# Designs tried in a protein design chat: VH-VL binders against q960a1r229to459. Part 32

Target 1, 231 residues: q960a1r229to459
Amino acid sequence: LKGDRIELLLPKNIDQFKKFKKDRTVISSGLITRFVSTRNPKEFSQKWISTKYVKEFNEITVNKDSVVVGAALNIQKMADTLTSSLSINIGKEIDSFIQKFSSPQIANFATWTGAIISGAKSSLSVSDLLILFNVLDAKLTLLNNSGELTQVAIEEFAEKKLFATHTIVNAIFSRSLTGFLFCLKLGETSEQDSTNFNFAALVGNQVSRIFVGLGGQPKRLTSLEVHIDAL
Short names: E, the ipSAE of ESMFold2; O, the ipSAE of OpenDDE; V2, 0.75 times the mean of E and O plus 0.25 times the DockQ between their complexes.

## First folded at step 15 (VH-VL; framework fv_ramucirumab)

Design g3 (at its last look DockQ between E and O 0.01; V2 from the best seeds 0.00; counts 0 for: pae E 16.1 > 2, placed apart)
Fold by OpenDDE, look of step 15:
Structure g3 (fold): chain C 231 residues (1-231), chain A 120 residues (1-120), chain B 107 residues (1-107)
Amino acid sequence: as target 1 above (231 residues)
Amino acid sequence: EVQLVQSGGGLVKPGGSLRLSCAASGFTFSDYAMNWVRQAPGKGLEWVSSISSSSRYIYYADSVKGRFTISRDNAKNSLYLQMNSLRAEDTAVYYCARDYLDYYYGMDVWGQGTMVTVSS
Amino acid sequence: DIQMTQSPSSVSASIGDRVTITCRASQSISSYLGWYQQKPGKAPKLLIYAASSLQSGVPSRFSGSGSGTYFTLTISSLQAEDFAVYFCQQSYKTPWTFGGGTKVDIK
């Protein structure tokens, strides 16, 4: 075969992943992977590492007050986990939202991590999962190039573009959220997991959380939250 | 009663080592992330390290990376902090603290604190 | 790292007074803010979590407000047992960081 060789490592655990990650580009574990590449072949990475078989990235942990979803899981598994682990009024809406606005192919074969990263990279489209994570007050466990773990709110991940320097290990959700979740997606995009406009509101919680996506990253509607919480 | 009881502090020379322990009771220890927080005499609070409920995810402050090791034994309802290569600036009261929601949203249960003094 | 700045560093007040302590973050931390009370020789006690949620068992005279970069802890009517040092803490991202503390002492 002519041309440069592509190397792909398939670590089986996070320790191996840490060790091999140093000079490699991470690819998602999903069968559907979105590549952001330049037209310049010279910039294409020759060394890759996959999250597909990393044990920790494929785990779901349900704690008393939190649920942890590994980064290698597909969108549907993530959604199912949240649906079953969170309050009924929240979980039902999550299920409905995912089923309604994501194609079965994307839901089953794309990782939620891929969707989050794609959304975070975009300045024009609004990720459905990104707004969902925001309204649910999700945190991410991240691995940096030095092999150290950090935790950050989803807002910070997107705002600081941490996808450029960090690997998502998992997402953590609170199981203590109460109230009702409302999610809205208007229109369809070719990706079906993003839109020009989406909306999410968690009301009846200790503190309301309301986000809108309109041609960019989700924005929190604090004034509306204050109003709702005063009712 | 929900409580955390600490032990293992003391006086040590620079470069020395100490191991702190924190025993949990009154709650399901394995369901909660745990933290170590320290407070130098007359100073404020400084986060040192956190460990998730399953020990899979560990975080350290930059000031202690490579020197301190947080661990836990859920079977023994115990949290530990192995402190190596201790420095004078590590002198502080060390607290173990339970994370409120295993979500790092606050520390709702604290140990009584253990004094660690690093001095020549 | 996120820097948390509390003000004032100390405040003298009388029983029955309204006391307000502020905490400013070097960046937005949404509502990932907790307030602690610490008495001399004792461990900190969680008062408020998620910026405005009152911890169980904490008197209603304590309240928290704010989001983003500006937060306040208010004691509506100071009681004798409230003289202590108060700390804010962000849990928005690691490393977790605390404010410098505010000492509330008797006038």
Scores: ipSAE 0.792, ipTM 0.904, lowest interface PAE 0.6, mean pLDDT 91
Fold by ESMFold2, look of step 15:
Structure g3 (fold): chain C 231 residues (1-231), chain A 120 residues (1-120), chain B 107 residues (1-107)
Amino acid sequence: as target 1 above (231 residues)
Amino acid sequence: EVQLVQSGGGLVKPGGSLRLSCAASGFTFSDYAMNWVRQAPGKGLEWVSSISSSSRYIYYADSVKGRFTISRDNAKNSLYLQMNSLRAEDTAVYYCARDYLDYYYGMDVWGQGTMVTVSS
Amino acid sequence: DIQMTQSPSSVSASIGDRVTITCRASQSISSYLGWYQQKPGKAPKLLIYAASSLQSGVPSRFSGSGSGTYFTLTISSLQAEDFAVYFCQQSYKTPWTFGGGTKVDIK
């Protein structure tokens, strides 16, 4: 598409993306990302670059010890991948948690990266996807301003606010996680549902991971983890 | 056309009350957080209060906490500031401003300002 | 509270000059800094968000840089319409605080 007000680049691989990404707003496909873009009408007079058609951002890699999900995948595709690639008890709970708190329309069009970035930016909101990533000890592969790739834990991405200077390429989940995942969301019913409180625990793993969402970044309950692991 | 139109200012004696209004048009008001920011004559800008899109999160500056109440009516596309127990130091131009994505994009649309004068 | 200190308090400059305004935070605010322009009798206007991102419709002669505790706003070639007061503002932690302002005057 051509337009003097809106310049949208549609790179097809990561090398093209690196070449063209400079002071551009990265967009991904999906309702949440497009909703955010249309809610700020002044963004439509900016230079944009899309992740939608970048091959590496649409890849799924399932290997012996990890699952890698590309940044341009929608929430439903990510959930399906994790459900089929992780242990049954963990995958079942992921599927239940996502289905309970995301409509099929949102899950099929919103990218997981859009939701993660929105959650990581917020000092007020409680993000369901962000707490899920924390409890699963997700790692992110990031592309910095210089075109270099680095890997960070989801906690560091949010804590250091790397969404301001980095582009997410993929997320990496360990297939060695064991035990039972439990997730809880409490939200108000409205035209735009939001979460008041969420909680996620992975118990029976070698090191338990327990998080609570009360607003802003999920808080890890390390003292409770130590107690549970000592039993 | 995206705009915020303010009303409700004026002259009030110390200890009095005043309600400021801010009417939104040209955008989906219920998708935005809203702020009140004030500027005393000849002085800089001071944040007063914020309210999230669904009114779930409300914040106040310490100087106004307990005296001012921010609220919104999304059905009427309107933001309000109820100002009670007014003091001389509350004299300022009050601006409403929208905030998107919890402050990432800054306050990109402002009202025209409403003067509040607290004087004997 | 995070205090924002702007420097200088005023700048006398001619059309075509490069003008640099600095803003220092009392603690790290990462890149959560905005720059605003205000003309007499008008509401502030957003120029820069996230320390370095140019707001839509703002001329490219405006640029922002910095992170952590030290930030700059640069006007690469001053124009007649740029004579105003400029404020920085942190959005890292409540209360959201503004710098004291920098007045850019015609020399």
Scores: ipSAE 0.000, ipTM 0.436, lowest interface PAE 16.1, mean pLDDT 80
ESMFold2 (binder alone), look of step 15: mean pLDDT 93; pTM 0.942

Design g4 (at its last look DockQ between E and O 0.01; V2 from the best seeds 0.00; counts 0 for: pae E 13.7 > 2, placed apart)
Fold by ESMFold2, look of step 15:
Structure g4 (fold): chain C 231 residues (1-231), chain A 120 residues (1-120), chain B 107 residues (1-107)
Amino acid sequence: as target 1 above (231 residues)
Amino acid sequence: EVQLVQSGGGLVKPGGSLRLSCAASGFTFSDYAMNWVRQAPGKGLEWVSSISSSSSYIYYADSVKGRFTISRDNAKNSLYLQMNSLRAEDTAVYYCARDYLDYYYGMDVWGQGTMVTVSS
Amino acid sequence: DIQMTQSPSSVSASIGDRVTITCRASQSIRSYLGWYQQKPGKAPKLLIYAASSLQSGVPSRFSGSGSGTYFTLTISSLQAEDFAVYFCQQSYSTPWTFGGGTKVDIK
């Protein structure tokens, strides 16, 4: 009755992933150890599917106007990619913010998708990575249960709770972003889930994007954007 | 194929002016940041100035700020360096170099260099 | 300004030797580091970008490593054509600064 077997599939490409995804909990390499070590009674006979070896989820593609970061990359690899793929004023701030956000051990182990999903699901916590994605106007490529790919803005992903019905394949960032990125985090959120505040602004030749993290989803400050753009 | 061809060097008296040109071919010039780097005779490399792909961001070394002006004309695939109030210490070979997109990640294509000599 | 300290200033080595050149940054530059080769009378040539990525067309005997403040360029088996001066360069903070160069002489 009480099984101790966990079934983990390791597809090599997106076609295999689509074939075997049905009714399975998607995990990155960073989640496997956590599930096993925190076993609870409700998870008997858990079926999992890994993104670790799916070629398309591990790809980095730099195009003329965009950079695409696969869903299975760890936080540090994503940060390094963005830092080197976006303008220097933006890349430096991403680098600085990420270093304060996460220890090197966690950044080299945890996936960015795990952090994004955790932030998008929370009604109380403030996510540094989620506000960064919002200020950079990130788009996500999502795989639905029918195997179809769609693209949505990061705001829509969180607002419509698409993490419940879709799998993230990659993130897409515009390489035409200009101006200066400013990111700030405040509070006591080191290793505790206490309330904190964060703030991110991209200002310059483009339409400004300004967000505040007060708990739950980052809030866009459209009135402030208009005021700043008018100065 | 991918080329940066430089022109406009020469001998100039102190206080004089020169305009260096760098003509690009074989790639989409408007996708790349551009740099000027100089090398005094027998010396190492010194970054001089950079301009982003859209000209939105311009950077200068302190030693040339206020005297040199970097510019680009994306319609003509050309990069320029206007050098005013030249000094003896500006004597160097000047290179133009492209940077992959606007990331300043590494200068992968360089011009052939043009000598600027500032001497009485 | 970020100082790039390059060591050694000169290396004399035989064909086939492994040569290692180092750069130290006065503060963290993460992976914003390039390695360049310059032969006499020629423009510099990019070898390594982003600290460790091999530029297209560069022989695989060249490799780069490091992040933060300490970086190395390695030539695994020195060839006669590798006689040159090698420069590191950071592009993390303006002014974008170069190391002082390392001259590699073939014995």
Scores: ipSAE 0.000, ipTM 0.452, lowest interface PAE 13.7, mean pLDDT 80
Fold by OpenDDE, look of step 15:
Formats: C-alpha cells, sequence, structure tokens
Structure g4 (fold): chain C 231 residues (1-231), chain A 120 residues (1-120), chain B 107 residues (1-107)
C-alpha cells in the first residue's frame, strides 16, 4: 500500500472521545460529511476521530423545561425531536421548515452539527439551521481541547468562531417558548445547508425573537421585536 | 413545598476534604440542572459547578477544577459536592441551587447554605 | 470569562424612593441576565430572570430591563423589606458570573 496511513477512531463514549481527541481531527457522525480540503496535502490530517458512536453525542433528553439533542444526530432527528417536544405552534413550523430545508437525503444523513458549523463558517450565506437555532435561543454544549465542557449561546459560537477550537456535544432548547414561529427561506441552494436569504420570527412569546439572514450570519431585528411586543 | 436542604459543612484543614449534600423535595429533581454557588464571608457570589439533569454534562469554575466533583443521585433526590485539596480561599458559605427551567436562566430555588471553613 | 460590573456598590434611599441598580457585562449576553436579592444571613432569592421577567411571587415594584451589555434593576417604590444586597448574574455562557453586588440601605 502506498501513501500515508489514515487513522480513524470510533470512541464509544465522551471519556474516550476526550482522551483520543487531543491529536485528532473531528469528523461528523453523518454519512454525509463535508471535508475541509486544504490546498496543501501536507496539512491534511492523518488522524481522525468520529462522533458517530459516542454515546453522549447520540442522546436525546427531554426534560420538563428543556430539550437536549446530541451532536451526532442527523438533521431530521433533531427536527423531529423539537417538533414533538416544543409547543404545537412552534413545532409545526419547525417541521415544515425542515421539509423545505434540504433534500430528504441530506436531512437524514447529515448531522445538524455539520450544518451549524458550515453556517457559522460562512460569510456569504446563512444556514437555515443556524437561523432556527438563533430564533429558538439555542445553547450549545462544547468540549474544548482541554477536555472541559462549556456552554455558550449559539451567537457566541459563531461570533467567536468556536468551531475552530471546540467540539459541539449537544444543543439545548427551551420548552417554555410560547407563541408562533414563522420561518422563511427563499431560493434553492444546491449543495449547501444554507440560503442567501432566510427569516425567522418567534412572536407571542414573552420576548419576541426575530432574525434575518442575508448574506451572512443571522441578524436580530431588535427594533421590530420591541414594536411587536408593544402591540 | 419546593425546597433544598443542605448538610455536610464544617471546619477542615488545608489539603483536607469535605462532602456537601443537598436534598431536594417538592419537585421532580431529575428534571432540573443543579448548581453549587459559594459566597466568601462578606463577599459576593461565585458560581462553583453545575450538573445537568441527567448528569451527562458537568461544568466547573476554573478555581475548583480538578479538586471539586459535582454529582447527583436522582433516585435519592440528592446533589453532592466532593471537595478535595481544600484551600483557605475555599472558605465560604456554599449553596445548592436549582436551575430555573433547566435552561440556565437563573437559580430559582436555593438551599439554606452550608458553611465551609478551611483553616490551619 | 464574562465580567459583570454592578453600580453603585451601595445606595442609601428612603422608603418610597425609586432605586435603580445597573449591571454591565464585558460582552453581550443577550437577555441571559438574572437579578437576585440577598438579605443578611439568607440565601439569594431570584427576582428577575431573562433580564425582564419577574419571578413568581416577587412584588411588581421590582422590574428589570436591558439587553446586550447594559441592564437595570429598578425598585419603583422602595419598601422597608427591600433592604438587601442585590446581585446580577449572567447565564449566557460558562462560567456563570455574578456582579459584585449592590447594597441598598434604607434611610
Amino acid sequence: as target 1 above (231 residues)
Amino acid sequence: EVQLVQSGGGLVKPGGSLRLSCAASGFTFSDYAMNWVRQAPGKGLEWVSSISSSSSYIYYADSVKGRFTISRDNAKNSLYLQMNSLRAEDTAVYYCARDYLDYYYGMDVWGQGTMVTVSS
Amino acid sequence: DIQMTQSPSSVSASIGDRVTITCRASQSIRSYLGWYQQKPGKAPKLLIYAASSLQSGVPSRFSGSGSGTYFTLTISSLQAEDFAVYFCQQSYSTPWTFGGGTKVDIK
């Protein structure tokens, strides 16, 4: 056999993952994985680690007031979980939105984490999942290189580019959100889990949340929120 | 009545160990993330550690990493803090606190506090 | 880490006065801000969560406002029982951090 060896580890739990992650590049658990290719083959990592079989990354936890979705789950499973766990007015829209989000193949075989990271890296387009996470006020549990867990808001993850140094373990959603969710995406973007334009609004909650994505990270429309909340 | 009742504090020498306990009642303990927060005498509040409802996710303040261990037993409706290698600066009243909505919006239920004194 | 700065550190006011306490975050924390009241020898009590939501059982004279990096707790009409230390806390990202506290003395 010619060429360098590529090693792939498949840890079974987060402790193993922590141990092995130190000198390895993390790959998504999805069957569809986007590899960031470098122009310099010498920079290509020979050591990889997958989240696919990590127990904690595959967990779904539905608490009284929160839903936790593991990072190894596919987009459809994540969406289904939210649809069934959040209020009907929010869940229905999530379901509808995801159906329009991507092909069934992508939804079933790509991780939501991959979509979030891809979206967070982009300055040209907005991930539909990213805007959804923003409007739902999602938090992420992250694992840093030291093996420690941290929790951050979805905005901070993108703003600080934490994808470069951290591994997403799960996403946490509130089940206490009320009101109606409206999501909109325009145009079909082939090959990306993102669009040039998307919109999400949660209204009728204690505090409205309204985001627009237009050629970049989602932007919160605070003035509009204030207006809506005053009605 | 929703309440948290603490125990396990006391006086210990530097380098010593203590274990704090927090017993929950009046609510479904397993549905809530729990926290430990401490307050040095005459000082402000300092977050120490958090543990998710299922114990899958644990967080520590840098000041206690490697020395303190948070754990819970949902069957016993109990929260614990194992404190090892205690230092003088760990002297404080320690509170257990329930996380509001299990979404880290705040701590809506607090124990009565337990005094931990680390002194030679 | 996110630093929370409260001001003032102490305030003396008369019954019936309007009291305002401010909390500033070193970075945006959206609305992930809580306010606590702590009386001497007692555990803190949650007053406000999510920057402006009043905790159940808390008198309506307490209100919170703000978003991003600037937050305020307002007591519209100070009562005798409001003598306490007040803390803000961010729950935006770990480690959770508290402000330094504001002592409210009643004249």
Scores: ipSAE 0.243, ipTM 0.763, lowest interface PAE 1.9, mean pLDDT 90
ESMFold2 (binder alone), look of step 15: mean pLDDT 92; pTM 0.940

Design g5 (at its last look DockQ between E and O 0.01; V2 from the best seeds 0.00; counts 0 for: pae E 16.0 > 2, placed apart)
Fold by ESMFold2, look of step 15:
Structure g5 (fold): chain C 231 residues (1-231), chain A 120 residues (1-120), chain B 107 residues (1-107)
Amino acid sequence: as target 1 above (231 residues)
Amino acid sequence: EVQLVQSGGGLVKPGGSLRLSCAASGFTFSDYAMNWVRQAPGKGLEWVSSISSSSSYIYYADSVKGRFTISRDNAKNSLYLQMNSLRAEDTAVYYCARDRWDYYYGMDVWGQGTMVTVSS
Amino acid sequence: DIQMTQSPSSVSASIGDRVTITCRASQSISSYLGWYQQKPGKAPKLLIYAASSLQSGVPSRFSGSGSGTYFTLTISSLQAEDFAVYFCQQSYKTPWTFGGGTKVDIK
């Protein structure tokens, strides 16, 4: 396994990616620069494949009822797209929440997929992007090792540990969401980029979605949703 | 008002030292990666150094590596560049600049620039 | 290091003209390219990020395109305030390198 060579594939589209994905470690487009800057590539013995140049992973599609954000896009591009594509009450809060985005998330996970996977894998960390995806009822398009595409809710992605067996292709958000989005993050005062607790609520939609982040996957507060919807 | 205000430039002899400062206001400084970029009189732009929001990732141009040190104090909303062993070739206007969300996506806020002159 | 080559080095143009500036990278930089405007004695101003995304507050007459090694900045109808020097910059790989600049002058 260990050697003095590295093989990194840079497919240009999803068909090439599917063909070469088997038995390779997938890396985000932002990580390559850090590897080159901090390590001699000859120290790596594993076969690697990048999402950086895959056309479908870099696409944004805005339809009448949905917006689709490719997996290789950075957090800022995703946020800008959602802010401009969703209702004004939701978009304004997304913009405000991302402006307070935790610095460790930005520094370590330049792509939104890196941040989502890190949040989904952690039993201790509180992830701001993961709770945002949960409250917006995001769906992920996943590619398995057989080249098949499936779609799952963001909640199921972390719960079933699908990051271990699947590659994220894109995220899908409904443009039909209504109501008001409220997001709160709390962290150490001396480290405004650290989150100890977060909370996100979409109320005034047909069914409210309310989540709290205390470590690991955000927890849905279904009892509170019922009470809020009754008002 | 989103703003970066610079200080600390001046005239110094070769081999000397200066410390540049960049004070941020109007945004959450600790959420952003920061850069130093310089421009020699009448010349183009040259990237000097970058620091991630938590200081976990620091990068230097080869021309300054080992002589310059970038740092930040998130409690004081301030970015610094310690410049040691200065050479005539370091004469430039130095700008601090904020990345959009990380160092891959462009510098959307710039300081006013401060002149550093290295001359005997 | 990734060399960024801008063309032309200078262009003389009249108000209302369409101006196109090109930038070539010595290797692929995907879409990690920014365009900056700089007026004499001022700091650079970001116009375009990620090759084609318009920065907030920048007039829609500015547009960017390209991916890989070839990029363009287009000013669809030049205005008096657009006479400046324009730089491209890659943010794909350290060192973050800039093009040599393109001066847009009054014809």
Scores: ipSAE 0.000, ipTM 0.409, lowest interface PAE 16.0, mean pLDDT 78
Fold by OpenDDE, look of step 15:
Structure g5 (fold): chain C 231 residues (1-231), chain A 120 residues (1-120), chain B 107 residues (1-107)
Amino acid sequence: as target 1 above (231 residues)
Amino acid sequence: EVQLVQSGGGLVKPGGSLRLSCAASGFTFSDYAMNWVRQAPGKGLEWVSSISSSSSYIYYADSVKGRFTISRDNAKNSLYLQMNSLRAEDTAVYYCARDRWDYYYGMDVWGQGTMVTVSS
Amino acid sequence: DIQMTQSPSSVSASIGDRVTITCRASQSISSYLGWYQQKPGKAPKLLIYAASSLQSGVPSRFSGSGSGTYFTLTISSLQAEDFAVYFCQQSYKTPWTFGGGTKVDIK
């Protein structure tokens, strides 16, 4: 066969991943990998590293007050975890939202991390998962190029475009959220996990969280939250 | 009663080492991320390190990276801070503190603090 | 790193007074802010989390408000036991950072 050799490493744990990551491009563990790149990339990476077999990236941790979801998990597994771990009023909506608006192929074979990154890169479409993470006040554990772990709110990840410099290790969710979750997706895109318009509202919590996505990153509707919380 | 009880502080020379311990009781220790926070005499609070409930994820302040090691033993309901290459500026009361849930909204349970003095 | 700036650094007040402490973040931290009370020789005590949520067991005279970069802690009617140092803390991203503190002392 002609062509350049492609190297792919399959680390088994986060320590190996940290070690090998230094000069490699991260590839999703999912069977469906979305590449957000131009048709004519300036450089083609010859060295890759996969999250597929990284132990920590495949772990689910359910604590009393929090849920941790590894970055290598598919969208459906992530959703199922949240559905079963969060309050019934929130979990049911999550399940419904994912089932209605994600194709089975995407849900089962694409990582939630891929969806989040894809959404964060986009200025034209809104990721359904991204808005979900925002309304649920998710935090991300990130690995930087120096091999250090950091934690950041999902808003910061998207706003600062941390996908360019960091690898998502996991997402953390609160199990203490109360109230009702409402998610809305209008229209369809070629990517069924994204839309030109979506909406998510968590109401009846100590503090309401309301987000809208309209051709870009989700925006928080603080004025509406204040109004709702005053009722 | 939910509580954290600390031990292991003291006086040490620059370059020396100390190990702090924090014993948890009254709650399921393994469900909570834990933190170390320090406070120099007459100064404010400074976050030092955090460790997730499962120990899989550890975070350090830049000021202690490479010198301090946070660890936990969930079977013993214990949190530790190994401090090496201590410096004068590390002099502080060190607190262990429970996170309400993994690094989200504050630290709701604190130990009584342990004084660490680094002096020649 | 996110810088947290508290004001004032100190305030003298009388029992029954309304006391307001402010905390400013160098960037938006949404609602990822906590308030702590610390008395001399004691560990900090969490008062407010998520900017406005009252920690269990904390008197209702304490309240928190704000989002983004500007936050306030209010003691509606200062009591004798409230004389202490107060700290804000952001939990938006690592490293976690605290404000410089505000000492509330008796006038």
Scores: ipSAE 0.792, ipTM 0.908, lowest interface PAE 0.6, mean pLDDT 92
ESMFold2 (binder alone), look of step 15: mean pLDDT 93; pTM 0.948

